VH-VL binders against UPF0305 protein MTH_811. Designs and how they scored, part 24

Target 1, 155 residues: UPF0305 protein MTH_811, of Methanothermobacter thermautotrophicus (o26902)
Amino acid sequence: MKGSDALIMALRNMAATLGVYDLMEVRVFLERSCRFVQERYRAIYVDAYMSMVVDSVLDLKAGFSGTPEMDDARYSLRDALKRLDEINAPTIVGLTVLYRTYVKGEPLHPPGTPFPGGFEVEKKDGVHYCPVKDKQSDNPEALCDICIARQSPLP
Short names: E, the ipSAE of ESMFold2; O, the ipSAE of OpenDDE; V2, 0.75 times the mean of E and O plus 0.25 times the DockQ between their complexes.

## First folded at step 13 (VH-VL; framework fv_firastotug)

Design z5 (from z1 with light chain L97Y; at its last look DockQ between E and O 0.63; V2 from the best seeds 0.00; counts 0 for: pae E 9.9 > 2)
Fold by OpenDDE, look of step 13:
Structure z5 (fold): chain C 155 residues (1-155), chain A 123 residues (1-123), chain B 108 residues (1-108)
Amino acid sequence: as target 1 above (155 residues)
Amino acid sequence: EVQLVESGGGLVQPGGSLRLSCAASGYSISSGYYWSWIRQAPGKGLEWLARIYHSGRTYYNPSLKSRLTISRDNSKNTLYLQLNSLRAEDTAVYYCARHPSYTYWSSGLFDYWGQGTLVTVSS
Amino acid sequence: DIQLTQSPSSLSASVGDRVTITCQASQSVSYNWLAWYQQKPGKAPKLLIYGASSRATGIPSRFSGSGSGTDFTLTISSLQPEDFATYYCQQYDYRPYTFGQGTKVEIK
């Protein structure tokens, strides 16, 4: 079994145990995590991530059958798990992060996600770009180094 | 409620060293967040000195890096600051402060502060 | 390092007055990572505003922040007796984190 197949199987098993209570917990976690995001962006971020969480759980429960996008050249799965543990992320958050990053090959914020200064996450020619990638390179609280997105070019 | 209490201040001679403590309560310093030391010279502004992550990762103000050490004792839930080769300009109130956590954003804010401890460097 | 210069360094005002303090950065502050603190004598600074324009929890609505790039402003719409203090801006875009020199708001 490929490593990616093992991962998706584990995620499916994990997803099967998740319910409404877990969604409530992740909401609380996200609201806390976004506490010092600028007020006008907080709801956008929280809601967007909640949608990602729900979609991920539903996908996994339904049995994702797509081709995994795991890339070992990026942040290792082992280290990602450690990072998620360090920030005390709820299981459902970890599941979502791992699913999007290592299975679906998607950024942790979808294209169109706005950032202060008139920036947004973008997808160009199959590559995802984030305006804050480099700013979070040395921030242990951030998961940006796990994210597949690249730093947006300078305006 | 998070509370921070600094101690260890006092009169020190030039060339000496200071070692300050910051006792934290209401939250374990090993469980999360960044923790910093910030100082304020009398009648002057604020200067960030150093921070430590709950994992132990440290960051220093480059202007003082060679003289500063930030550390912690998890068993005592206490943050420490050591500053060597003291100068008159190191006279200040020294504050410990907490940085709020944010998963996708900067945590360079300070949401909780101690009341500070005064260090006077004088011959 | 990013230098923050506040204006004015001090001002005298009366209760009920509108007070405006500016903070100018030596270079652009990304994503409006600019905060304002209030400090009273013998006390530690208190966070007022973050992200240039967002009030911290428990901060009265009379405090507001604005600006972007290199120019930021703190406004007290109607000064109250408890607002006489020194105010500092702080950027948290780059390490080392830096503060303005402070603006002392005194009783006229």
Scores: ipSAE 0.641, ipTM 0.894, lowest interface PAE 0.9, mean pLDDT 91
Fold by ESMFold2, look of step 13:
Structure z5 (fold): chain C 155 residues (1-155), chain A 123 residues (1-123), chain B 108 residues (1-108)
Amino acid sequence: as target 1 above (155 residues)
Amino acid sequence: EVQLVESGGGLVQPGGSLRLSCAASGYSISSGYYWSWIRQAPGKGLEWLARIYHSGRTYYNPSLKSRLTISRDNSKNTLYLQLNSLRAEDTAVYYCARHPSYTYWSSGLFDYWGQGTLVTVSS
Amino acid sequence: DIQLTQSPSSLSASVGDRVTITCQASQSVSYNWLAWYQQKPGKAPKLLIYGASSRATGIPSRFSGSGSGTDFTLTISSLQPEDFATYYCQQYDYRPYTFGQGTKVEIK
C-alpha cells in the first residue's frame, strides 16, 4: 500500500468518528479566529470555510475516488502534523487540512476566500495564488508553509 | 476578565540587566494566544519588543534581538522579559500585552494590556 | 521596517469639535492591516480601530477610520471630554510591528 493510500485510509477512519458536535467546534474555532477580520468579509469567509469542511468530510465518508495529488518531497506530512498539534487544531480542522494538502492538492483557503483589500485566493493556469502567503510564513498559527498556493504578485 | 500585571521595574545601572515579570490571571498562557512585551520611553511612542506563542515559540524585534529574551513559566502563569547590556535609551514603561486571536489577521494586534512597570536606567 | 508618521503631532480642540488625525506609512500597508489606539496619561493603550476602519468591541460610533495603501485617517466626529488623549496608529502587516509617534489631543 502506498503512503498516500495509507493516509487516505487514516483520514477515512477519522472522518467516520465525526458528527454534528465536530462541525460546531469548527464554527466556534472560526468565530474566535475571525473576531478581528473586517466585518464585511467575516460572514463570507466563515461560510466558505464551513462549506469546505463539510465537503471534505462528506468526500471522505463517501470514499473519495479521484486522482490524489500528493507532493511528499515538498510538503512533509511530519511537519504538517507537528504544526497542527502546535496550534491545538480541532480534529475536523486537522482532517480537512491534511485532506486538502495531501489528497486533493488544493490550497488551505479555497479559491474565492476573501481577504481585506478586495483580494482573494485565485486559480490561474492550474496554479493557486494566495495574497498573504509570504507575509504569514513565519506566523506559527498560519499553515502557509504547507500550503500549495504561491504568493500573488504585490498589489 | 483577563488581567496582566507587570512587575520588576525600578532603577537599574547601565550595563546591567533587566528582568521583568508579567503575571496573568483569568486565562492560562499555555492555552492560547500570543503574548508580547511592548515598551514606551517617557514622552515617546510605543515599541514592540518580542512575542511568545502559547506553545513557546518566540519572535523578537530585530533591533534588540541580541540583548533580549522572552520566556514563560506555565506553572506560575507568568511571562518574563530579560534585557541585557542596559543603556539610557532602555528607560521606559514596559507593558505586556495579549494578541486578540491566533489567526494571521490578528497576530500583530493587542487587545489586553497590563498596567506597565517603569524601568529607569540611571545616568 | 515600515515607518508611520502621524499628523499633527499635537492639536488643541474643544468638546464637540470634529478631530482628524492622519497616519502616513513609508511603504504600502497591504490589505489595510492598520490599527489605532487611544492612550490616556498613566494608562496602557486601548485598541480603537483595526483593519483601518473596523471598530473594536465597545468603541463608540464617533470613532471612525479610513484609508488604504500609505494614507490612513482616524476621525472623532464630536469630541467628548473622555477623548482627550494621545492616539497612535500601528501597522501589523510586516514585522517588526511599528507604531506612529503619536498625536496628542488637548483641551483648548
Scores: ipSAE 0.006, ipTM 0.576, lowest interface PAE 9.9, mean pLDDT 78
ESMFold2 (binder alone), look of step 13: mean pLDDT 87; pTM 0.902

Design z6 (from z1 with heavy chain S55T S106T; at its last look DockQ between E and O 0.74; V2 from the best seeds 0.00; counts 0 for: pae E 5.0 > 2)
Fold by ESMFold2, look of step 13:
Structure z6 (fold): chain C 155 residues (1-155), chain A 123 residues (1-123), chain B 108 residues (1-108)
Amino acid sequence: as target 1 above (155 residues)
Amino acid sequence: EVQLVESGGGLVQPGGSLRLSCAASGYSISSGYYWSWIRQAPGKGLEWLARIYHTGRTYYNPSLKSRLTISRDNSKNTLYLQLNSLRAEDTAVYYCARHPSYTYWTSGLFDYWGQGTLVTVSS
Amino acid sequence: DIQLTQSPSSLSASVGDRVTITCQASQSVSYNWLAWYQQKPGKAPKLLIYGASSRATGIPSRFSGSGSGTDFTLTISSLQPEDFATYYCQQYDYRPLTFGQGTKVEIK
């Protein structure tokens, strides 16, 4: 079985075991991770991430797959798994990251996610851009190095 | 409740070396967060020196990197800062501090600080 | 490195006064990654404000922050006796992380 097909199968099997308790665990994790996000943005970020997690789980339970081919996925996947283990993320967060990155080819922050200064995550000419990617180079907690988005050019 | 206690300060001759300790309690330094050293020279502002991620990755202020090393001992729940080739301008109170979250939005903010330890480089 | 310059270096004020402290960055802090800390004598610094204008948990409403770009302010709307302290701004937009030189607030 191809690397991408094996990944999709593993993600579907994992999703089949998830329930309401797992979603609550994600919400607790997100609330802690956004504790010091500027007050006006905090609810927006938590709600957007929760919707993304729920949608990913529902897609996988329904058997849906948007399957782009990932030429280097097998090697990059091993590094992504090591990164997820390093940050001790909840299993359902790991599932969401892997699904979005290697199956849907979507960024870890949804397009339109706002940032102070009038910046946002954008999709332009088929490429996703994140305004803060390069500022995470000394932050191993951030998963920006495995995120499909590229650094936005500053204005 | 997280508590941080620095020790190992004191009087040192120019050109000497010193190792500072930061004993953490109420939270395991290997379980999460970033842990930093910050100093404050007399009559001056605060200066960030270095930080260590809970898995051991280290980051340094480039202006000081050649003279300092951040490290830890997880079994003792203790952070360390090694200072070499000390100069008069290294006289300061040295603090350890914890970063309040895992994201860039809060990376570089400090929610818990120690009481500080004084290092004096003189004569 | 980004230099942060606070003004004034010190001030004296009476209980009940409105106090304003400024922090000027040597280049734009484009994302408003700016924080304010309070340090009382013999104590460690304490986080007051993050993201230029958001109060940290448990900080009284008399403390507020504002500004963007290169110019930021901390305001104490009605100074209390326990507010005698030194205040620092800190940027976390650029590396290395840098702090202002401090503003000492004395109660007359």
Scores: ipSAE 0.237, ipTM 0.710, lowest interface PAE 5.0, mean pLDDT 81
Fold by OpenDDE, look of step 13:
Structure z6 (fold): chain C 155 residues (1-155), chain A 123 residues (1-123), chain B 108 residues (1-108)
Amino acid sequence: as target 1 above (155 residues)
Amino acid sequence: EVQLVESGGGLVQPGGSLRLSCAASGYSISSGYYWSWIRQAPGKGLEWLARIYHTGRTYYNPSLKSRLTISRDNSKNTLYLQLNSLRAEDTAVYYCARHPSYTYWTSGLFDYWGQGTLVTVSS
Amino acid sequence: DIQLTQSPSSLSASVGDRVTITCQASQSVSYNWLAWYQQKPGKAPKLLIYGASSRATGIPSRFSGSGSGTDFTLTISSLQPEDFATYYCQQYDYRPLTFGQGTKVEIK
């Protein structure tokens, strides 16, 4: 079995155990995580993340079998797992991060996610760009180095 | 409720070293967050010195990096700061503070502070 | 390092007055990563504003922040007796983290 297939199977098995309580926990986690995000963006981010979580769990429960987007040149799966553990992320958050990053090949913030200064996550010619990518290089609590997004070009 | 209590301040001679402690309660320093030391010279502003991640990763103000060491003892839930080769300009109140966790937006903010401990460098 | 210059360094005001403090950065602060703190004598700083314009939990509505880029402002709409203190801006876009020199708000 390919590594990507093994990951999908593991995530599917994990998703099968998740329920309403886990969604409640992730909501609390996200609200806490966004506590010092500017008020105007806080609800947007929390809702967006919740949607991503729900969609990921539903996809996996439904038996998603799409083409994995794993790239060995990116942050290793092992290190990603370690990072998720370091930030004490709930299991469902870890699942979502891994699913989006290594299976679906999507950024941790969807295109259209706004950032202060009139910026947003963008997708151009199949490449995802994030305005804050390089700003988090020295922040171990950020998952930006795991994220598939590239730094947006300078305005 | 998170509480931080600094200790170890006092009178120190130039060329000496200080070692400060920050006892944390209400939260385990090994469980999350960044923890920093900030100092304030008398009548002056605030200067960030160093921070440590709950995993032990450290960051230093480049201007003082060669003289600073930030560390922790998980068993005591205590942070430490050592500053060597003390100068008169190192006279200040030294604060420990916590950075909010879990988001890249908060890594530079301080939400909890200790009361501070005064270090006076004088011959 | 990013330099933050506050204006004025000190001011005298009366209860009920509108107070405005400015903070100018030596270069643009990204994503409004600018905070304001209040410090009273013998006490540690207290977080008032984050993200340039968001009030921390428990902070009265009379405190507000605004600005972007290099110019930021803290406003106290109606000064209260407990507001006499020193206020600091702080940027958290660049390392090392840096503070303004402070603005002391004194009673007239």
Scores: ipSAE 0.308, ipTM 0.828, lowest interface PAE 1.5, mean pLDDT 90
ESMFold2 (binder alone), look of step 13: mean pLDDT 87; pTM 0.903

## First folded at step 14 (VH-VL; framework fv_firastotug)

Design p1 (from z2 with heavy chain T103V; at its last look DockQ between E and O 0.65; V2 from the best seeds 0.00; counts 0 for: pae E 5.1 > 2)
Fold by ESMFold2, look of step 14:
Structure p1 (fold): chain C 155 residues (1-155), chain A 123 residues (1-123), chain B 108 residues (1-108)
Amino acid sequence: as target 1 above (155 residues)
Amino acid sequence: EVQLVESGGGLVQPGGSLRLSCAASGYSFSSGYYWSWIRQAPGKGLEWLARIYHSGRTYYNPSLKSRLTISRDNSKNTLYLQLNSLRAEDTAVYYCARHPSYVYWSSGLFDYWGQGTLVTVSS
Amino acid sequence: DIQLTQSPSSLSASVGDRVTITCQASQSVSYNWLAWYQQKPGKAPKLLIYGASSRATGIPSRFSGSGSGTDFTLTISSLQPEDFATYYCQQYDYRPLTFGQGTKVEIK
């Protein structure tokens, strides 16, 4: 099998075993991760991320076989798997990251995701831009380095 | 609750070296948090020095990197700061502090601090 | 590196006074990634405000923060005896992480 076919099949197999307990694990992970996100944004980020996780799982359970968008990824799949293992992310978070990065070619935060100061994840001329990507270079818990989005130009 | 206890401070001659320790307790990490060293000269403000992830990844204040080494021993839940080529200007209370979360883009806060250890560099 | 300059460096105030402390950054601090800490003599700093305006857990409502870009303020709306301390701003937008030089609030 091609590498991309093997990935899609692995993701489908992972999705087939996921349920309510796995969503609870994501919620716990997000609550820890958002402890000091500015108070007025916490619910927005939790809701947006949970919706994205649910959508990814449902796509894979329905047999989605999208085109891999690996040409803009920052890490090889092997390196991404190594990173996800190192940070103890819940399995379903890893599923979402891999699905969005290597299958959908979409950023880890949906376009339109707001950030303080009026910035957002944008898509322009087919390229996704994230306002905070480079600012996370010294945070190994941040998965920005395997996200397909590029750093937004300086303001 | 996290408890942080610094040790290893004291009087040092100029040009000397010193290793500081910070023992963390209340949670034995397998993943997820950073620890930093921050110093405060007498009557002065705070200066961030370096931080380390439990996996060993390190980040330094570029202006000080040549004289500092941060390290850790995960089996003892302890981090270290090696200070070399000490000068009078390095006289300060040295704190270890913990970063509070996994947050992608807002992780530079310090939610637990030790009580500090004094390093005095004699003239 | 981002330099943070606080004003004033010290002030004298009475219980019940409104106190305002400013923090000016040498370049814009995006996304309101600016924090405030309180430090009492012989003690470690304590986080008061994060994200420019959000209070940390257990911090009284008399402490508030505001600002954006290069200019930020910490306000104590009615100074209490336990509030006499030194206050520091800290940015966490850019690396290295940097702090202001401090503002000492003393009893008048």
Scores: ipSAE 0.171, ipTM 0.685, lowest interface PAE 5.1, mean pLDDT 79
Fold by OpenDDE, look of step 14:
Structure p1 (fold): chain C 155 residues (1-155), chain A 123 residues (1-123), chain B 108 residues (1-108)
Amino acid sequence: as target 1 above (155 residues)
Amino acid sequence: EVQLVESGGGLVQPGGSLRLSCAASGYSFSSGYYWSWIRQAPGKGLEWLARIYHSGRTYYNPSLKSRLTISRDNSKNTLYLQLNSLRAEDTAVYYCARHPSYVYWSSGLFDYWGQGTLVTVSS
Amino acid sequence: DIQLTQSPSSLSASVGDRVTITCQASQSVSYNWLAWYQQKPGKAPKLLIYGASSRATGIPSRFSGSGSGTDFTLTISSLQPEDFATYYCQQYDYRPLTFGQGTKVEIK
């Protein structure tokens, strides 16, 4: 079995254990995590994250068998797992991060996600850009380095 | 409700060391978030000193890094600060504070503070 | 380090007055990662505003924050007796975290 297949299988197994209660918990977690996000962005972020989580779980439960986008040139899966463990990420969050990053090849914030200052996550020519990517370099709890997005060009 | 209580302050001599404690209740240090020490010289502003992450990683104010150590004991739910080679200018009220989240939106904020403990460095 | 300079350092005002405090950063603060705190004598600072313009939970509507880039403002629309205190701005864009020198609001 290929490594990519092993990952998908693991994620599917994880997803199979998740239920409505877990989704409720992640909602609470996200709301608490975003409580000091500016009000005008708060609901957008919480809803976006919930959608990502729900979609990921549903895809995996449905038996998603797409082609993983694992790239050894990116942040290694091993390191990602280590990071998620270090920050005590909830299982459902870890699942979502891994699924989006290594299976779906999508950023942890979808294109269109707004940031203060009139910035947003963008997709251009197949490349995802995030305006806050480099600002998290000194935050060991951040997952930005795992995220496939690149730092948005200036401004 | 989160409550932070600093202790260990008092009169110390120049060249000595201080070791402060911050006892947390209503919240566990091991459950997440970041914790920092901030000090305030009498009649002066606030100065961030150090932060400890959930993982145990630490970050220090570069101006004091060589003299500072932030640590924690999860079993005691207590945060510690050690400052060596004390100077008169280290006289201050020392606060422990909680960061509300590790999310970049708020990772540098302080939502809960202790009452502070006064350290006076004098001959 | 990024420096935050508040203006004025102190002011005298009466109950009911509109009070404005400014905070100027030595370099641009990204994404409005600027906070305001209130501190009363013998007490720890209390978070008032985050994200330059968002009130923390329980903070009265008379407190408002504005600004972006290098210039930020805290406004008290109608000063109340309990508002006499020292106010600090704080940036959380750069490490180390830094505070303004404070603005003391005294009773006239």
Scores: ipSAE 0.408, ipTM 0.844, lowest interface PAE 1.1, mean pLDDT 90
ESMFold2 (binder alone), look of step 14: mean pLDDT 86; pTM 0.878

Design p2 (from z2 with heavy chain Y102F; at its last look DockQ between E and O 0.71; V2 from the best seeds 0.00; counts 0 for: pae E 8.6 > 2)
Fold by OpenDDE, look of step 14:
Structure p2 (fold): chain C 155 residues (1-155), chain A 123 residues (1-123), chain B 108 residues (1-108)
Amino acid sequence: as target 1 above (155 residues)
Amino acid sequence: EVQLVESGGGLVQPGGSLRLSCAASGYSFSSGYYWSWIRQAPGKGLEWLARIYHSGRTYYNPSLKSRLTISRDNSKNTLYLQLNSLRAEDTAVYYCARHPSFTYWSSGLFDYWGQGTLVTVSS
Amino acid sequence: DIQLTQSPSSLSASVGDRVTITCQASQSVSYNWLAWYQQKPGKAPKLLIYGASSRATGIPSRFSGSGSGTDFTLTISSLQPEDFATYYCQQYDYRPLTFGQGTKVEIK
């Protein structure tokens, strides 16, 4: 089996075990995790994350048959799995991160996601940019290094 | 409710070492978040010393890195700090504190603190 | 390291007064990653404000934070008896984490 196919199958199997209760739990988790996000962004982030999670689970349950966006030149899947394990990421979060990163080829925050200072995640010429990418290099809890987004250029 | 209780403070001689403990209750060190030590000299401000992540990864204040060791025992739900080669200026109340986790928005904040333990370095 | 300088270092005020404390950073603090703490004698600091302007849970509305870049402000709109304490700003943009030197709010 091709590596990419193996990943899809693994993710599908993971998704198959997830139900409404898991989605409820992740909502609670996200709300708790975002409790110190500025109020003006909090709801946006939580909703965005929930949407990403739900979409990912539904896609996989429906039998996603697209072409994976795996690239060995990027953060390796092995390392990503290790990181997710190290931070005790919930299964559904791990699934979403892996699905978006290595299957969908999308950033962990969608374009349009706002950040303080008037910044946002952007997509330009097929490349995703994040304003906080480089600020998270020393944060082992962050998944930014796994994310496909690049650091936004200086304004 | 999360509670942090520091212990191990007292009078120590210059050149000696301190070993402080922080016992956590209401929350497990192994279940998330990460934890720091912060100290406050008498009548002075606050100085961040070190933090430890769930994975065991540590980060130290560069000014004290060579003398500091932060560690934890998950089985005891206890955080530790060791500071060697003590000086008079190391006299301070030492606090353990919790960082909110998950997001980079809050990873540098302190939402729960212990009551602190006083260390006095004097001959 | 990034330095945070608070002004003033101390002030005297009366109950009901509007109190303003400033915190100046030696370099720009990104994304308003600036917090304020209150500390009373013999107690640990208590988180008041995060993200420069967001009140922590349970913090009275009389406390507000503002600012961006290098200049931040904590305001107590009407000082209450329980507000006499030392206040600290703290940045969490750069490592190591650093605090201001503190501002003591005393009874006039």
Scores: ipSAE 0.334, ipTM 0.835, lowest interface PAE 1.7, mean pLDDT 90
Fold by ESMFold2, look of step 14:
Structure p2 (fold): chain C 155 residues (1-155), chain A 123 residues (1-123), chain B 108 residues (1-108)
Amino acid sequence: as target 1 above (155 residues)
Amino acid sequence: EVQLVESGGGLVQPGGSLRLSCAASGYSFSSGYYWSWIRQAPGKGLEWLARIYHSGRTYYNPSLKSRLTISRDNSKNTLYLQLNSLRAEDTAVYYCARHPSFTYWSSGLFDYWGQGTLVTVSS
Amino acid sequence: DIQLTQSPSSLSASVGDRVTITCQASQSVSYNWLAWYQQKPGKAPKLLIYGASSRATGIPSRFSGSGSGTDFTLTISSLQPEDFATYYCQQYDYRPLTFGQGTKVEIK
């Protein structure tokens, strides 16, 4: 079985164990975790994360049609699994990260997620750019080092 | 409710060393927060010294890196700062402080501070 | 390292006055990751403002923050007796984390 087939099967099995209550608990957790996000962005930021999580779970439950296995050595599945284990990531977080990174090839912050200063994740010439990737470099619990987005150029 | 209490300060001689402690109550150091030591010389501003994550990973202010060691013992719910080769400029109140979460929005904020412990390096 | 310079270093004011304190960074603080703290004698600092302009829980609306880039301001719109303290700005954009030198607000 190919690497991408095995990963998709594992993710589908994980998604099958998740229900509405799991998604509600994630929402509560995100709202509590974002209490120091600037007030005007807080609900939008929580909504963006929730949409990403919900879409990932629903896609996997519906029998996701497939995306090519990621061939870039910078985004090793082994490294991602190690990072998720290092932070003791909750199942639904791990599922979302792996699905977004290795199945969809999308950044961990959805496009359109607002950031202070009017920045957002953008895609240019096939490359995703994230305005805050480098700001998390000294946080061993941040997953920015396995995110496919590159740091946005300085203004 | 949530409280941090520093101890282990006092009078020390130049060139000496000591270990400061920060005991937590109302939560556990295993809870996914991370912590720093900050100091304040009498009548002066604040200086960040070091931080430690719940995973045990540590980071130091480069200007002080060789003389400080931050550590913790989760079984005792206690954070430590080892100070070596003490100098007069190390005279300060030393605070432990909590960072609210690991997100980029809050990675450098301090939402709870201890009461501080005074370290006086003689003369 | 980013240096933060507050102005003024001290000021005297009366209850009811509008007080403005500035914080100037040696280089741009991205995304307004700047905080303000209040410290009373013998006490630890208390977080007032985060993200340049967001009030922490329980902070009265007379405290407001503004600014971006290199120039930030803390304003107390009507000074109260409990507001006599030293105020610090802090950037949390770059490492090491750095604080301003403080602004002491004293009773006139």
Scores: ipSAE 0.012, ipTM 0.614, lowest interface PAE 8.6, mean pLDDT 78
ESMFold2 (binder alone), look of step 14: mean pLDDT 87; pTM 0.904

